VH-VL binders against q9nrl2r1430to1533. Designs and how they scored, part 8

Target 1, 104 residues: q9nrl2r1430to1533
Amino acid sequence: GGVHELSAFEQLVVELVRHDDSWPFLKLVSKIQVPDYYDIIKKPIALNIIREKVNKCEYKLASEFIDDIELMFSNCFEYNPRNTSEAKAGTRLQAFFHIQAQKL
Key: E = the ipSAE of ESMFold2; O = the ipSAE of OpenDDE; V2 = 0.75 times the mean of E and O plus 0.25 times the DockQ between their complexes.

## First folded at step 30 (VH-VL; framework fv_erenumab)

Design t30 (at its last look DockQ between E and O 0.82; V2 from the best seeds 0.58)
Fold by ESMFold2, look of step 30:
Structure t30 (fold): chain C 104 residues (1-104), chain A 126 residues (1-126), chain B 110 residues (1-110)
Amino acid sequence: as target 1 above (104 residues)
Amino acid sequence: QVQLVESGGGVVQPGRSLRLSCAASGFTFSRYGMHWVRQAPGKGLEWVAVIRSSGSNKYYADSVKGRFTISRDNSKNTLFLQMNSLRAEDTAVYYCARDSTGSYAPSDYYYGMDVWGQGTTVTVSS
Amino acid sequence: QSVLTQPPSVSAAPGQKVTISCSGSSSNIGNKYVSWYQQLPGTAPKLLIYDNRYREEGIPDRFSGSKSGTSTTLGITGLQTGDEADYYCNSRDSSGNHVVFGGGTKLTVL
C-alpha cells in the first residue's frame, strides 16, 4: 500500500529487468519455441507481467509481489535442468533479487 | 551420472564411409543440442557439426559439408555422424559433446560444451 | 590455422600465475560468448569457463576468465603440476551457427 511501496516495487522490477541475467524472464516463454513448457508450468509469470501488475496497483502487500517474483524463479528451476543457461541465469538473478528485496 | 559414449570408429580407405554413434545417459537427451568435435593426431580441436534438440536444425563446418550428416534418435538417446567420401584429412579422434544452451535462449547465444565423451578414433589410410 | 589466435605455448613455475590470451574479431569474440576448455594429456576436453567469465561447477576459483573488445583471457593462479594441459578458447562465428576453437595453448608447469 502507499506511494512509497509502489515506487519500491517498480524500482526493484526495473533493476531486475536491467540485470544481464534477466533474459529468461522478460516475457512469457513462447509456446512455439518450447512446445511442452505449458504442459509442465501451470502458473506462468514473467517480469513484463509483474511490472504491469505494479503499474495497475494489483499488489496490496509486499509479500504478494515477492511471491510472484519467487514463482517466476520456481518455474525456471522446475522446467530447466540445473546445468542449462536458463537455470544458471535464474540462480544468479534470484541471488541478486534477495539482496535487493531486503530493502522492502 | 551424465555420460556420453562414442563408438563406430575404425580404419578405412579413402572414399569409404563410416557411421559414428554416441550413446547418451543420465540426462534428458531431447532437451539438448549436440556437437561433434574432432582432433587430428597432435593437432587442436576442430568443430565438425551441431544438431539442435528437435533434430531438424543442423549445421556443419565447411570442411565436411556435403559429406557428413549429423542426426539423432531422441527415443534411443543416440547421436549419429554419417561420414561419406572420407579423406586422409578426416583422420582424427571424434568426440560427441553436449551443448547446455537452453531451450529458449536467444538464437545467437551459445553456452559451450559442458559434457564430452572420451572419443572414437577414425583413421583414413590406404 | 584458427580465426581465434592463441599463443602456442606458455610456461611458469608451480605457485605462479599465467594468463592465456585468445584474439578474435567483432565477428566472433567481440559479439559472442566465450568458453574455455582444459584438455589434460590423453583425455577429453573439460569446460572451465562459460559466458566469458563464469566458472563451470566444480572448477576451482584460481581459474578465471575475462573479455575485453575482441580479446579474451584465461587466468590461472597458484599453478599446480596437474594444470599442465592444452587450453582452448571457443566461440560462435558471425553466422551464429558455426562454432570455432582457438588453436590451443600448451601450458608447461616447470
Scores: ipSAE 0.524, ipTM 0.857, lowest interface PAE 1.6, mean pLDDT 91
Fold by OpenDDE, look of step 30:
Structure t30 (fold): chain C 104 residues (1-104), chain A 126 residues (1-126), chain B 110 residues (1-110)
Amino acid sequence: as target 1 above (104 residues)
Amino acid sequence: QVQLVESGGGVVQPGRSLRLSCAASGFTFSRYGMHWVRQAPGKGLEWVAVIRSSGSNKYYADSVKGRFTISRDNSKNTLFLQMNSLRAEDTAVYYCARDSTGSYAPSDYYYGMDVWGQGTTVTVSS
Amino acid sequence: QSVLTQPPSVSAAPGQKVTISCSGSSSNIGNKYVSWYQQLPGTAPKLLIYDNRYREEGIPDRFSGSKSGTSTTLGITGLQTGDEADYYCNSRDSSGNHVVFGGGTKLTVL
């Protein structure tokens, strides 16, 4: 932890959050809106959680950061059928992430 | 193959009732909101009603509110439209359509109706 | 009397570009995402564009969508005879619970 310059991880999270297709991923899925979500998804994660981990310097390797981001997308595709808005948004955002992650 | 098949159309007199069905196959029906959309002869598309995936939320066009009831049986992969107090202006081809917009999407997002049936014809005449 | 306004008809020769406009208000297009549909004669509508500008799977890149303010536009380049159809814009109302269609535009390929 501590005060530090905006890291590559922080920058990437900011870019993901600002992306038009980030809406499914900004925060954890509401159990009220999706009652069965947590019966299916056992490792829930969202951009706000990842951002917090980045801020706390919990990622020591880029692979750890990438794993959490990929988990986030994996959860989306596991729960949402291919042609849903969430899956479509996830597909586009993941593609964007993969491009940006090459810079890490 | 993803498919929707409407049935139940026919010719009825004004004031009568008719019940349409839409059989879904090739996808997890319970995960999608479903719409009814109609098209009068030689006219454009008119949205009729929507039911969300769970079936708890239903919304109707003003033109059919109080007369039509949308419902679904997820165990049978079937969408229904109960039409009561039918009027001549209800004459149309009725389509069922799948909404690809997720249940927890923001209200401003709309990903459209990505699957349509071929429609069933309803004719209301004396 | 549709909530969304489209020109009744447009026409162009094969190979040309056409645009179809759809005008709404802040209570629909202004604040909501739009979709476009193609309806060939005697068939059910087919989704072309969703979320303002994205093509549905299987839709060729000749079709494009854009939105500005309270209006949206469907573009078709390299016009083909098979493109002759009715086209409808579509959005949600201010509540987000109701769906609205444009009046439809008949595209004639000359």
Scores: ipSAE 0.478, ipTM 0.862, lowest interface PAE 1.2, mean pLDDT 94
ESMFold2 (binder alone), look of step 30: mean pLDDT 89; pTM 0.933

